# VHH binders against Phosphatidylinositol 4-kinase gamma 6 (PI4KG6): the designs that were tried, part 32

Target 1, 302 residues: Phosphatidylinositol 4-kinase gamma 6 (PI4KG6), of Arabidopsis thaliana (Mouse-ear cress) (q8w4r8r158to459)
Amino acid sequence: GVEPIPVNGGLGGAYYFRDEKGQSVAIVKPTDEEPFAPNNPKGFVGKALGQPGLKPSVRVGETGFREVAAYLLDYDHFANVPPTALVKITHSVFNVNDGMDGNKSREKKKLVSSKIASFQKFVPHDFDASDHGTSSFPVASVHRIGILDIRILNTDRHGGNLLVKKLDDGGVGRFGQVELIPIDHGLCLPETLEDPYFEWIHWPQASIPFSEEELDYIQSLDPVKDCEMLRRELPMIREACLRVLVLCTVFLKEAAVFGLCLAEIGEMMTREFRAGEEEPSELEMLCIEAKRLTTEQDVLSP
Short names: E, the ipSAE of ESMFold2; O, the ipSAE of OpenDDE; V2, 0.75 times the mean of E and O plus 0.25 times the DockQ between their complexes.

## First folded at step 21 (VHH; framework vhh_gocatamig_d2)

Design f5 (from f1 with V58K; at its last fold request DockQ between E and O 0.75; V2 from the best seeds 0.78)
Fold by OpenDDE, fold request of step 24:
Structure f5 (fold): chain B 302 residues (1-302), chain A 121 residues (1-121)
Amino acid sequence: as target 1 above (302 residues)
Amino acid sequence: EVQLVESGGGLVQPGGSLTLSCAASGFTVSDNYLAWYRQAPGKKRELVAGIYSGGSTKYADSVKGRFTISRDNAKNSVYLQMNSLRAEDTAVYYCAAAYSWTSFYYGFDYWGQGTLVTVSS
């Protein structure tokens, strides 16, 4: 078979798997090669699996199931998340750092190691959203991605994680239609509310009101069913992650009904830094207040 | 320091029942991953049962329907109820704990000393 190619970008181990023609068909990310994981090939080591990772609320080795969760939650491919699965894969290309193999044997034998990894379909694209004017992106595409990001509290939605595919409309001069492909959902569904990172908040598209279709979609969302599905498909998922999903989804639904746009909702979820200190987001404040009211009611109930 | 202490092992007749307990200290059983392993004489250590953070359970085929893994968060303990015991169930049973589900594949972080279960007529 065609040898996989290591991805040079990013902090974790990732590999392009190719077909017989040498075309990339999948991206594979071993769970033990994540940032700070023991077998990270890029030197970002130092933590054990299960310890807090790049985000305190996302454990080392647990980005894989989150990538899958993002795909599973993207019903009918609404946000255009590529198909993603957790797999056990055996290949010699994967990295094993010294000292992790109990066998001190000196011989660099290309240890064929079996690893658990996220497996995502590779989508051909022209560039990512970090390098080009975002003003030309379709409003619907931005909204669909933003809706997902809000639901899953994506803490890493930067321009590099939005692939852009130019759609060759044969017509001379019209700013060609682009397709957006959201990727790299490894830092979504944190165990606790965290400061999200939504690059699209600053895009003009995010300030445009939701369409009727988008509102209907949001209204159709059922976080209880989402949780049931995720428990079934990803039995390793933490209940804390599911609580975040429920909270964010309910918040999205209520905010949308209230008439807020994507940018406004995202801003309410974002923490502000005032005078060098991080302040709770409006969402966090709402949660605190809700908890207070519930506790007071329980005390007053005879 | 994380400690796992197994108890409940002993001699039991075929068809009998036994409950193993594992008390954890320095490690929270709730919202983490726990497992029971066993090692028979001359055999490799094998996974018997696992419990995920959300309470989902996994069993080896050889014990499915006979063994039940459970946890008590208040007691910070994990249990293995073993029913319909067979001679082939004779082994040292180990409690294991981890902060990540990936430990089911890469190895658990913490291990108990083990408790011997002997099934003999």
Scores: ipSAE 0.881, ipTM 0.952, lowest interface PAE 0.5, mean pLDDT 93
Fold by ESMFold2, fold request of step 24:
Structure f5 (fold): chain B 302 residues (1-302), chain A 121 residues (1-121)
Amino acid sequence: as target 1 above (302 residues)
Amino acid sequence: EVQLVESGGGLVQPGGSLTLSCAASGFTVSDNYLAWYRQAPGKKRELVAGIYSGGSTKYADSVKGRFTISRDNAKNSVYLQMNSLRAEDTAVYYCAAAYSWTSFYYGFDYWGQGTLVTVSS
């Protein structure tokens, strides 16, 4: 291969790793180069690893395991999340800010930097969803990505995080086909119920009822098994993240049984801003009431 | 101020057992990351055992099956149960703590003063 190239854009450190022909094969994001992290190369420093980050519910240094979690939760590649893993990589391209790590910083100046990073397969694409009208996107693709986003309470699903790849399929039907590839899952699985961001709520595909295949997939989801798998594969994951996963997966399963579509489910999870005030989502209100009833049962029980 | 205070070190015969304790103050053991390291004279500190925020554990190959890390959130303490001790386990043992899982790769932020364990006949 050839020298990795820093990625322009975004608030954190990211790097294209390339093959011998100079073609990108992976995107690498070191955990200590996240926004606010000590070795962030773009000036967004000032916090220690483990402190609250861009979102208070996602700590600095913890977006990388979330990227992997989204991939691991994407059973059968249902949402088409690119293969992702945590890796230890040593390379001189990685950023080290002077004076950050006391004695260890002096030792690292003599050696090539070693980082723990998310390593995600690069997917060649033509544009992202922010650059294109969305009405042509396949209903099933939008549904599958939305199902994942609901399960993981994604707080950052905007059009820039959906890659669009045109497929050359020889003139299928009425419209050319595109493939959607969801990326940038570092702000999923927040430690609390938080206001998600689901740009697809307003897309016409989200108002179409789930297909039987999608309902079968949702019915087969098992949040207890999901947590067991994530504890095994990502032992650093915080239990608060897993509680959010369980709650959102149970909600999705129950809402789908009631016949709600993707948009309706997303709306119930989203906070409203009324009269200059942010109000809890319908899902949050359900949880508040459930907590109230549990407290009353404890008091009334001997 | 964060303080980690180890105790329980001492002299023990090969094949014996010892329990190390680490009491934390100014740092909450629950939902955070803790580890035991050891350092023999003239050697670099090495990880012995770690415990993740959710209770998952990891061990150096040389101690796996013989040592057990655990924590007691009510006492805000972390323990290392050392069984089947060998001469090679002789070292100063340090408790370490961090708010980030990445410290297992980049180094821990808080350290105790250490407690000496000597394994000899």
Scores: ipSAE 0.696, ipTM 0.878, lowest interface PAE 1.2, mean pLDDT 88
ESMFold2, look of step 21: ipSAE 0.627; ipTM 0.857
ESMFold2 (binder alone), look of step 21: mean pLDDT 83; pTM 0.837
OpenDDE, look of step 21: ipSAE 0.778; ipTM 0.910
ESMFold2, fold request of step 24: ipSAE 0.589, 0.622; ipTM 0.834, 0.854
ESMFold2 (binder alone), fold request of step 24: mean pLDDT 83, 83, 83; pTM 0.838, 0.844, 0.844
OpenDDE, fold request of step 24: ipSAE 0.808, 0.874; ipTM 0.922, 0.949

## First folded at step 22 (VHH; framework vhh_gocatamig_d2)

Design g1 (from e1 with A98S; at its last read DockQ between E and O 0.67; V2 from the best seeds 0.78)
Fold by ESMFold2, last read:
Structure g1 (fold): chain B 302 residues (1-302), chain A 121 residues (1-121)
Amino acid sequence: as target 1 above (302 residues)
Amino acid sequence: EVQLVESGGGLVQPGGSLTLSCAASGFTVSDNYLAWYRQAPGKKRELVAGIYSGGSTRYADSVKGRFTISRDNAKNSVYLQMNSLRAEDTAVYYCAASYSWTSFYYGFDYWGQGTLVTVSS
């Protein structure tokens, strides 16, 4: 059979798994090889699993379940997130470092035998969104991906995380169309309401009002059912992540009813940096005011 | 310094019940990951029950329906309620704790000294 190969890009351990013909079928990212994790193969070590990571609001060892969460939340493949699961895999290709913080001789034997990793279907593609102008992207594709990014407060939606595949099969009217595939959701659902990164805010498609189909989809979202599903499917997920999901989903639903477009919603969620100081987003200010009013009501009630 | 102190072990007759307690200091039980393991003489240590950050639980097949793991965040403690005890449940029971869910796969970071449970007539 064909050996998995390490991915040279990025700060963490990642591996292409291939079929009998040598074609990539999956990308695998072990949780103990994330940036700062003990078995990171690229020298970015120094923290224990469960400690604050590259982004303080996403702990070391916790990007893999976030990848799965994004897939599970993508009902009806609305945003086109590739199939993703957490799996237990044993393979000699996976990296092991000696003498790292938190590593013990007894635990090393167990780590060599198995790893827990995110396992995502590999999607063949032509380029990513950072390589070309964005004006040709379908409005609906941008909207659907943006809706997901808002729900999960994605802190890392740059053009490199949007794969582009040209659609060159089929009859008249299919030439020149592209398919967008959102990937790399490991930095979604932070444990606090923080600054997202939505590159699509500046794209023309984001200023177009939501379609009726998109509004129906948003209306059907139920953040309580989302949390129940995630607790069932990903029992390791932290409650703080779920609170962020609820907050962002409620905000999206209210903003859509108010008539805001994707860009306007994203702008309200984004912090500004002024005069050497980071300013809270409009959404953060709304949450601060809501907390203040709740506190006043509690004081006025027996 | 993290300390996990088990208590509640002892001698009990088959069919009886026992409650184990694990008091934590230097480690916050709330929103983290805890487990009970046991080790019978001459056997490997095995997971008995686990509790995730959000309160979801897992159990070894051999104890499902008989044992219940729970925690009390106010007392910073975790418990194992053991009912319908059998001779095969005789073991040293260990409390374990971690800041990472991955410890269910890679091993727990913090361990208590253990408490002996003996089930005999």
Scores: ipSAE 0.726, ipTM 0.892, lowest interface PAE 1.1, mean pLDDT 88
Fold by OpenDDE, last read:
Formats: sequence, structure tokens, C-alpha cells
Structure g1 (fold): chain B 302 residues (1-302), chain A 121 residues (1-121)
Amino acid sequence: as target 1 above (302 residues)
Amino acid sequence: EVQLVESGGGLVQPGGSLTLSCAASGFTVSDNYLAWYRQAPGKKRELVAGIYSGGSTRYADSVKGRFTISRDNAKNSVYLQMNSLRAEDTAVYYCAASYSWTSFYYGFDYWGQGTLVTVSS
């Protein structure tokens, strides 16, 4: 078969798997090669699987099923997340660091290793959103991606994680249409509320009010059903992650009904830095207040 | 220091029942991953049952419908209820714990000393 190609970018191990023609068909990310994982091929090691990783609220080895969760939650490909699954893959291309294999044998024999990994369909694209102006991006595409990012509290939505495909429809009039493909959802669904990173907050598109169709979509969201689905499909998922999903989804629904735009909602979820200190987000403040009120009610209820 | 201590093993007749217990210290059973393994003489250690952080369970095909894994968070313990025991269930049973779900594939981080279950007429 055609040898997979390691991805040079990023902090974790990733590989392009190719078809017989040499075209990339999938991106594979082994769980034990994540940032700070023991078999990270890029030197970012030092943590055990299950320990806090790049984000304190996302454990090492748990980015893979989060990638899958983002896809599963993207019903009908609303946000255009590529198909993603957890798989067991056996291949010699995967990295195994020295000392992890008890056998000191010097001969770097290309050990065939079986690993659990996220497997995502590769989508041909022209560039990512970090390299080009965002003014040409469709409002609907930005909104759809933003809606997902809010639901899953994506802490890593930067321009590099948005692929852009030029749609050259040979017809004279559609010059400049692009398709957006959101990828790399490994740092979503944290165990606790975290400071998200939504690059789209600064895009003019995010300040445009939701369309009726988008509002209907948001209204149709059911975080309880989402949790049931995720428990079924990803039994390893932590309840804390699901709580965050529920909270963020409910927040989105209420904010949308209130008439807030995508940017406003994102800003409410973002922490502020004042005088070098991080302050809780408006969402966090709402949660604190809600908890206080609930506790007071419990004390007053005989 | 993480310690896992198994108990409840012993001699039982075919068709009998037995409950194994594993008491954890230095490790919280809630919101983590636990499993029971067994090793018969001359055989490899095999996964019998597992419980995920959210409470979902998995079983080996050989024990499905007969064995039940559960946990008690208050007691910081995990259990294996074994019903309809067979001679082939004879093994040393081990409790295992991990902070990572990947342990079901790569191996668990913490292990008990094991408890012997003998099924014999």
C-alpha cells in the first residue's frame, strides 16, 4: 500500500492516509501521540494518558473522541464537519518512543503497532482561513460553524482549523464562492467551562443576525438527546463534558431567543482579561448566580 | 499511592454465584475507568468486564449475561457479580483502574493482587 505521510504541522501526531493514486483520503490521529502523550512524535511528551493535557480541562488521549463527538453532533452536516470515527489501525508509520517498549533492543526495526486513533475523511481544500481574508466567507457558513462551536465550547477555533475550498462553478456568476470545512475539534467539550477561542467573533459575518432558518435550527436542538446519543456512541465520554454541552446548548438557545447574534453570544462566553488577571465570562457569572440561587432555595425549603 | 484490593474469591460449584469486590484507595472510582481481568493457568490475562466513567459497561462475550460489573462511589469500590459459574471461569481475577479510557486498549495503569476463583464440582 501507499505509505502514509506524517503531518508536519501541529503539536500531535497526525498522518495522511492515501489511496492507490497517492491522494489523501483520511487524516489519522493516534490517541497516544497527542500533545504531551507518551508517543508524541514531535517531542511534546511528559504526561500520561488521562492527565490534563494542552488544556487543563481536556485530558491527554481524549482529543480523539471529541473529534468524533463534534461530527456526531453536527446533524445533517449542518456545520460541514467531515465524517470522523474512532478506529483501531495497525501500521508501521506510527510513532513509538524509546523506553515505552520494555525491550531495549537497539535495532529500530519498524515495529508494526496497533493504535486507537481518530479517523477523519480528508477534504480537499485550497487554503485555511488564517491565510486569506475572511470577507468572502458566506454568512450562513460562518453561522453554522459558530453555532456548533458554541454548543461544544470549542477552545481552539482558529483560522488554521477552518479549511477553505474554492467553489469554481464554471458559471460566470459564482466566482468567489467558498466552502468552509471545520476541522480539529480535539479541544472541544472540556470537563469544565473554559475560555473558548472563537476566531469568527471578529468577523463581520458573526455580527449579522441569525436567519429564520438558523433560529429554527437552534430551537430544534435538544441537548438531552445529544447526551443520550453521545453516551451510546462514545461510552467513554465523561459526564462532565456532557454537562458542558447541555449548559452551552441551553445558553445558545436562550441567547438566540433573546435576539443576540453569534458574535455577542461568543463574547459572553469569552473570559476577559483586566489588569493581567483573568475574569470569569458572563456565562460563568450566570452559572455562579444560578448556583447561588439554587443553594438558597434549598436552604429555605424545609 | 494507589491500591486496589480484591476480595470475595473462593471455591464454588458449577452453576453457583460469587461476588468479587475491589476496594480502591488513592484512586477515585467515580468518573474513572475500572475493569475486571482474569488469568487462567497457562492462559493470557483477558478482560472480563469494564465500566466507563459515565457508568457504561462492557463485557467479554464469554461472560455476557452472567457477569455484572458495578461500582459504589460512596465505598470507592467496584464489584463483579458472577452468576451461573462454569469450570472455564476458574482463574485469578484482577481489579484494574485507570484515568484514561484508552486503558481498555493499551492496558490499565493500576492493578490489584488478584483473587482466586475456583469453579469445581
Scores: ipSAE 0.900, ipTM 0.958, lowest interface PAE 0.4, mean pLDDT 94
ESMFold2, look of step 22: ipSAE 0.661; ipTM 0.867
ESMFold2 (binder alone), look of step 22: mean pLDDT 83; pTM 0.836
OpenDDE, look of step 22: ipSAE 0.858; ipTM 0.939
ESMFold2, look of step 23: ipSAE 0.673; ipTM 0.873
ESMFold2 (binder alone), look of step 23: mean pLDDT 83; pTM 0.848
OpenDDE, look of step 23: ipSAE 0.836; ipTM 0.930
ESMFold2, fold request of step 24: ipSAE 0.722, 0.596, 0.686; ipTM 0.888, 0.830, 0.875
ESMFold2 (binder alone), fold request of step 24: mean pLDDT 86, 87, 87; pTM 0.876, 0.880, 0.879
OpenDDE, fold request of step 24: ipSAE 0.896, 0.895, 0.892; ipTM 0.956, 0.956, 0.955
ESMFold2, last read: ipSAE 0.686, 0.633; ipTM 0.873, 0.850
ESMFold2 (binder alone), last read: mean pLDDT 88, 87, 88; pTM 0.889, 0.879, 0.891
OpenDDE, last read: ipSAE 0.896, 0.895; ipTM 0.956, 0.956

Design g2 (from e1 with D31E; at its last look DockQ between E and O 0.61; V2 from the best seeds 0.66)
Fold by ESMFold2, look of step 22:
Structure g2 (fold): chain B 302 residues (1-302), chain A 121 residues (1-121)
Amino acid sequence: as target 1 above (302 residues)
Amino acid sequence: EVQLVESGGGLVQPGGSLTLSCAASGFTVSENYLAWYRQAPGKKRELVAGIYSGGSTRYADSVKGRFTISRDNAKNSVYLQMNSLRAEDTAVYYCAAAYSWTSFYYGFDYWGQGTLVTVSS
């Protein structure tokens, strides 16, 4: 089988699993090795599992089920999210910090460690989107990834987590065929409306109207069914995450019907800064007004 | 201070029923993760049933269909309804609680003192 190799980059523990030919086939990220988690192998410790993490709305130990959620929500592989599962896996390569558990950590470090982790198919690629200008990316690929990012309120969609794979078309150029693969969904589905990060807002493809195919996909989305599926497949998921999914999916469906493009929708979800202060997004303002009206109706009701 | 207090254990005939209760203080049941574990003499503690923050449940194969975990958020309590009891169910039953779902794999943070259930004719 495959042999795990620790990944040097990033703030958390991650491991390449390889086939018998030495080629990477999967990336494994243990939940207790996330940034700030007790067994983080890179010195970024200091919080307990379940405490607020890098984003206060995403708790330590909870990025792994979010990776799986993004994959499960990607119906028909529309955005091309790599296959991902949550697994229990044992191996001596996994990190255990001695000082965290005293003598138990030392004894456990001499023994094979069992972890709960995200397990994602490795996708061979040529570079990430940060390495090149964006004009050659297919409009449909940008749209499909953006549609997913909106639904899950992705707080971390930057060029570094968009893999680019050049297709064999017999030429090299700005307009050659490429395949985009979105990865690193651990900071999606926050527990409250959060300021997203959608680098694609500034890309010209995001200003192109949705195609008929894309509108059909959006129309077919059902956030109630999404929540039911996620409760079954990821029973640990918090209801607050599901409420964010519902809000963002409903907003996407309504905005697409009104003819808004990807960039316009993303802008409405994004907070603005004024004199060093962060102001609520237009979506957040809509939610605040809806709560106000509901409260006034309750006061006036029998 | 987090405290978990179990009650409802006792002697019961095979095939009988019993309801265990776990009252929590200093810990919010509705927003977190709870479980029932049991420990028979000479054996290690084992998971019996768990309930996730969203209300989804899990069960050991040996109790599935016979035991039901539930919670009452207003009373901040968790229950284990045990039906069709067998001699093999004799154990000390413990309530456990955690702020992280990963505790089902890495161990729970908070434990009650346990309540004894004896199933004999």
Scores: ipSAE 0.576, ipTM 0.820, lowest interface PAE 1.7, mean pLDDT 88
Fold by OpenDDE, look of step 22:
Structure g2 (fold): chain B 302 residues (1-302), chain A 121 residues (1-121)
Amino acid sequence: as target 1 above (302 residues)
Amino acid sequence: EVQLVESGGGLVQPGGSLTLSCAASGFTVSENYLAWYRQAPGKKRELVAGIYSGGSTRYADSVKGRFTISRDNAKNSVYLQMNSLRAEDTAVYYCAAAYSWTSFYYGFDYWGQGTLVTVSS
């Protein structure tokens, strides 16, 4: 078969799997090759699986199921997340670092060649959103992606994680319709509220009010059902992650009803730095207040 | 320091039942991943049952329907209820704990000392 090609970019191990024609068909990311994971091929090692990773609220080895979760939550491909699955895959291309046999009595079943990995469909694209002006992006595409990002509290939404595909509609002169493909959702659904990174907050599209269609979509969201689905499909998912999903989804729903735009909602979720110190986001403040009120009610309830 | 202490092992007749307990310290069972392994003489250690942080469970085919893994969050303990025991269930049973779900595939981080279960007539 055609050998997979290691991805040179990024901090974790990733591989392009190719078809018989040599075309990339999938991106595979082994869980044990994530940033700081023991078998990271790029030298970013030093942590054990299950320890805090790039984000304190996202554990090493747990980016894979988060990517799958993002896809599963993208009902009807509303945000255009590529199909993603968690798989067991055996291949010699995968990295195994020497000396991991040290002190951790992990009867490491040397799964010599088999790894758990996220498997995502490769989507042909022309560039990513970091390479080109964002002003040409369709409002609907930005909104759809933003809606997802808010729901899953994506802590790593930057231009590099938005693939752009030019839609060759034969007409020469019109700023060709582009398709946006959101990828790399490994740092979503943190275990705790985290400072998100929504690059689209600064895009003019994000300040445009939601369409009726988008509002209807938001209204149709059911975080309880989402959680049930995720528990079923991803039994490894932590309840803490699901709580964040519920919170963020409810927040989105309420904010949308209130008439806030995508940018405003994103801003409310973003932490601010005042006087050199990080302050809680408005969302966090709301949570604190809600907790306070609940506690007070419990005390007052005989 | 994480410590896992198994108990409840012993001699039981075929068809009998036994409940194993594992008390964890320095490790929160309700938030992480736990499993029972067993090792028979001359055989490799094998996964018997596991419980995810969310409470979902998985079982080896050989014990499915007979064994039940559960946890008590308040006691910070995990249990293995073994029913319809067979001679082939004779082994040292180990409690295992990990902070990552991937440990079900790559191995657990922490292990108890084990408890012997002997099924014999």
Scores: ipSAE 0.786, ipTM 0.912, lowest interface PAE 0.6, mean pLDDT 93
ESMFold2 (binder alone), look of step 22: mean pLDDT 83; pTM 0.836

Design g3 (from e1 with T102V; at its last look DockQ between E and O 0.65; V2 from the best seeds 0.69)
Fold by ESMFold2, look of step 22:
Structure g3 (fold): chain B 302 residues (1-302), chain A 121 residues (1-121)
Amino acid sequence: as target 1 above (302 residues)
Amino acid sequence: EVQLVESGGGLVQPGGSLTLSCAASGFTVSDNYLAWYRQAPGKKRELVAGIYSGGSTRYADSVKGRFTISRDNAKNSVYLQMNSLRAEDTAVYYCAAAYSWVSFYYGFDYWGQGTLVTVSS
C-alpha cells in the first residue's frame, strides 16, 4: 500500500487514504485537527475542544459526527451522500502540535497518533460545481440535495461542496449528463436556528415545483424517528442539534404540502439585510411569535 | 474555578454495593460529558463509565451489568451505583468532566481528587 496524503485545501486537517494502486479510496478528517482545534496542522489553532468554532453554533471537535449524521439521514441515498462513519484510526501521518514545552517538540516525530475521525468514501469526479455553470444540472439532483440541506439547516452549501461526475454513454444518460455528489456536511445541524447558506436558491432548478416522487419522499420523513436513530447511532450528538433537525423537517413537510418550491422554502429560512441590519428569517420570526404566544398564555393563566 | 468532589467510597465485602457521588461546582453537569475513572495500585487509570450530553451511557466491559452511571441536573451531580462488587474493583475512583465528547478518546479536562473503594473479605 501507499502513504496517506495530506489535503492542502481547507482550514482543517484532512487526508486522502489510498489503495495499493495509489488511488484515493477515503477522505479522513480527525476531530482534533478541525479549524481552531489543538492539533490543526494549518495554524488555525487557539480554542479548546467543545468551544464555539467557525460557526458559533457548531463547536470545535464536533464536525465529524455531523458528517456522519448527514449520511445517516440520507435515506435511500436520496441526495447521494457518500458513505461516512466515525472511526478510531492510528497513523503517524496525523498531526500533533507542540504544546507549552519546547522540549516535547524533539520527540514529535516518534509519536504514532490514534485519532477519532470521520472516514468518508472517496468519490472519483471530474470537477466541482464552482468550475462550471450550474443551469444544466438535473432538476431531481438539485431538489434531492436541497431537501437534505433544508432538513439539516446546512450553513455551508456552495458549489465547491458539490462534486460533478460525468456520465459516459450508459446508465441514465448520454454525453453531457452529470451526477452530483454532496460533500462537506460538517457545518450542518447547528445548535440554534442560524442563517443557512444555500447556493442553489438562485439556480433555475430550485424554482421548479417538486415532483410527485419528491413529495412522497418528504411526506414519509419522520423527525421523531430521525432523532431516535441519531441518538442510537451518534450518542454524542447534542439535543440542541436534534431540535433544529425536528424544526426544519416539520417546516419542510408543511411547506411542501402548501406547494412551495425548493427556492421558496430556502428563502423563508434565509435571513435578509434590511435597514443596515441583518433581520431574522421568516422561519425565525414564526418561531419567535410561537414562543411569545406560549409565554403570554403562561403569564395570563392562573 | 471548576471543582469535582467525590464521596461515597469505603470498605465493602465482595458482593456488596456502594454509591459514589460527584458534586460539581463551576461546571454545569447538564448537557455536558461526565465520566468515572478508576486506578488500582500499580495500574493505569481506566474508564469505568461515561455519560454523554444527551444522557446516553457507556461502560467498560468489566463493569457492564453491575455498575450504573447517572446524573441529577438539579443537584449538579453525577453518580456511580456499584453492585456485585469484586476484589478487582478495588481502586481510587475519579470523577471527570469535559465540554467535548472527544475527551473520551483524548482525555478529560477536569478531575476530582478521587475516593477510595476497597473490596475485601
Scores: ipSAE 0.662, ipTM 0.865, lowest interface PAE 1.3, mean pLDDT 88
Fold by OpenDDE, look of step 22:
Structure g3 (fold): chain B 302 residues (1-302), chain A 121 residues (1-121)
Amino acid sequence: as target 1 above (302 residues)
Amino acid sequence: EVQLVESGGGLVQPGGSLTLSCAASGFTVSDNYLAWYRQAPGKKRELVAGIYSGGSTRYADSVKGRFTISRDNAKNSVYLQMNSLRAEDTAVYYCAAAYSWVSFYYGFDYWGQGTLVTVSS
């Protein structure tokens, strides 16, 4: 078979799997090769699986199911997330660092050649959103991605994880229609509210009001059903992650009904730095207030 | 320090029932992953039952329908209800804990000292 190619970029282990023609067909990310994971091939080691990773609210080794969750939550490919699954894959290309044999009698199931990994369909693309002007991106594409990002509280939405594909419509002069492909959802669905990073907040498209279609989509969202689906498909998912999903989805729904645009919603979810100190986001403040009110009601209810 | 302490093992007749308990300290059972393993003499340690942080469970085929894993969050404990016990169920049973589902999948992070279950007539 065609040997997989390690991805040189990024902090975690990733591999391009290729077909018989040598074309990339999938990106595989072993869960034990994530940033700070024991078998990270790029030297970013030092934490155990299950410990806080790049984000305090996302544990090492748990980015894989989050990638899958993002895909599963992207109903009808609304945001255009590539197909993603968790797989057990055996290959010699995967990294195993020396010394993981330390004393912990981890009956090392010979992690030898088989690893759990996220498996995502490779999508041919021309560049990522960091390389080119964002002004040409379709409003609908930005909104659709933003809607997903808000729902899953994506803490790492930047231009580098938005792939751009030029749609060759033969016409010379028309600002060629581009397709946006959101990828790298490993830092979504944190266990707690986290400061998100939504690069699209600053894009003019995000300040354009939602279309009727987008509003209808938002209205159709059911976080309870989402949770049920995720529990079924990803039994390892933490309830804390699901709570964040519910909260963010409900917030999105209410904000949309109120008439807020994508940028405004994103801003409300973003923490502010005042006088050198990080302050809670408006969303966090709302949560605090809600908790207060519920506690008061419990006290008043005999 | 994470500690897992098993209890409830003993001698039981074939067809009998037994409940094992595992009390965890330094580890929150409600938010993490736990499992029961067993090791019979001369055999490899094998997974018996596991429970995900969300409450989903998995069982070895050999115990499916007979054993039930559960947890009590308030007591920070995990349990293994064993029914219709067989001679082949004789083993030392171990409680295991993991902070990650990956660790859960690959063999867990923490282990108890074990409790002996003997099924004999």
Scores: ipSAE 0.753, ipTM 0.896, lowest interface PAE 0.6, mean pLDDT 92
ESMFold2 (binder alone), look of step 22: mean pLDDT 82; pTM 0.835

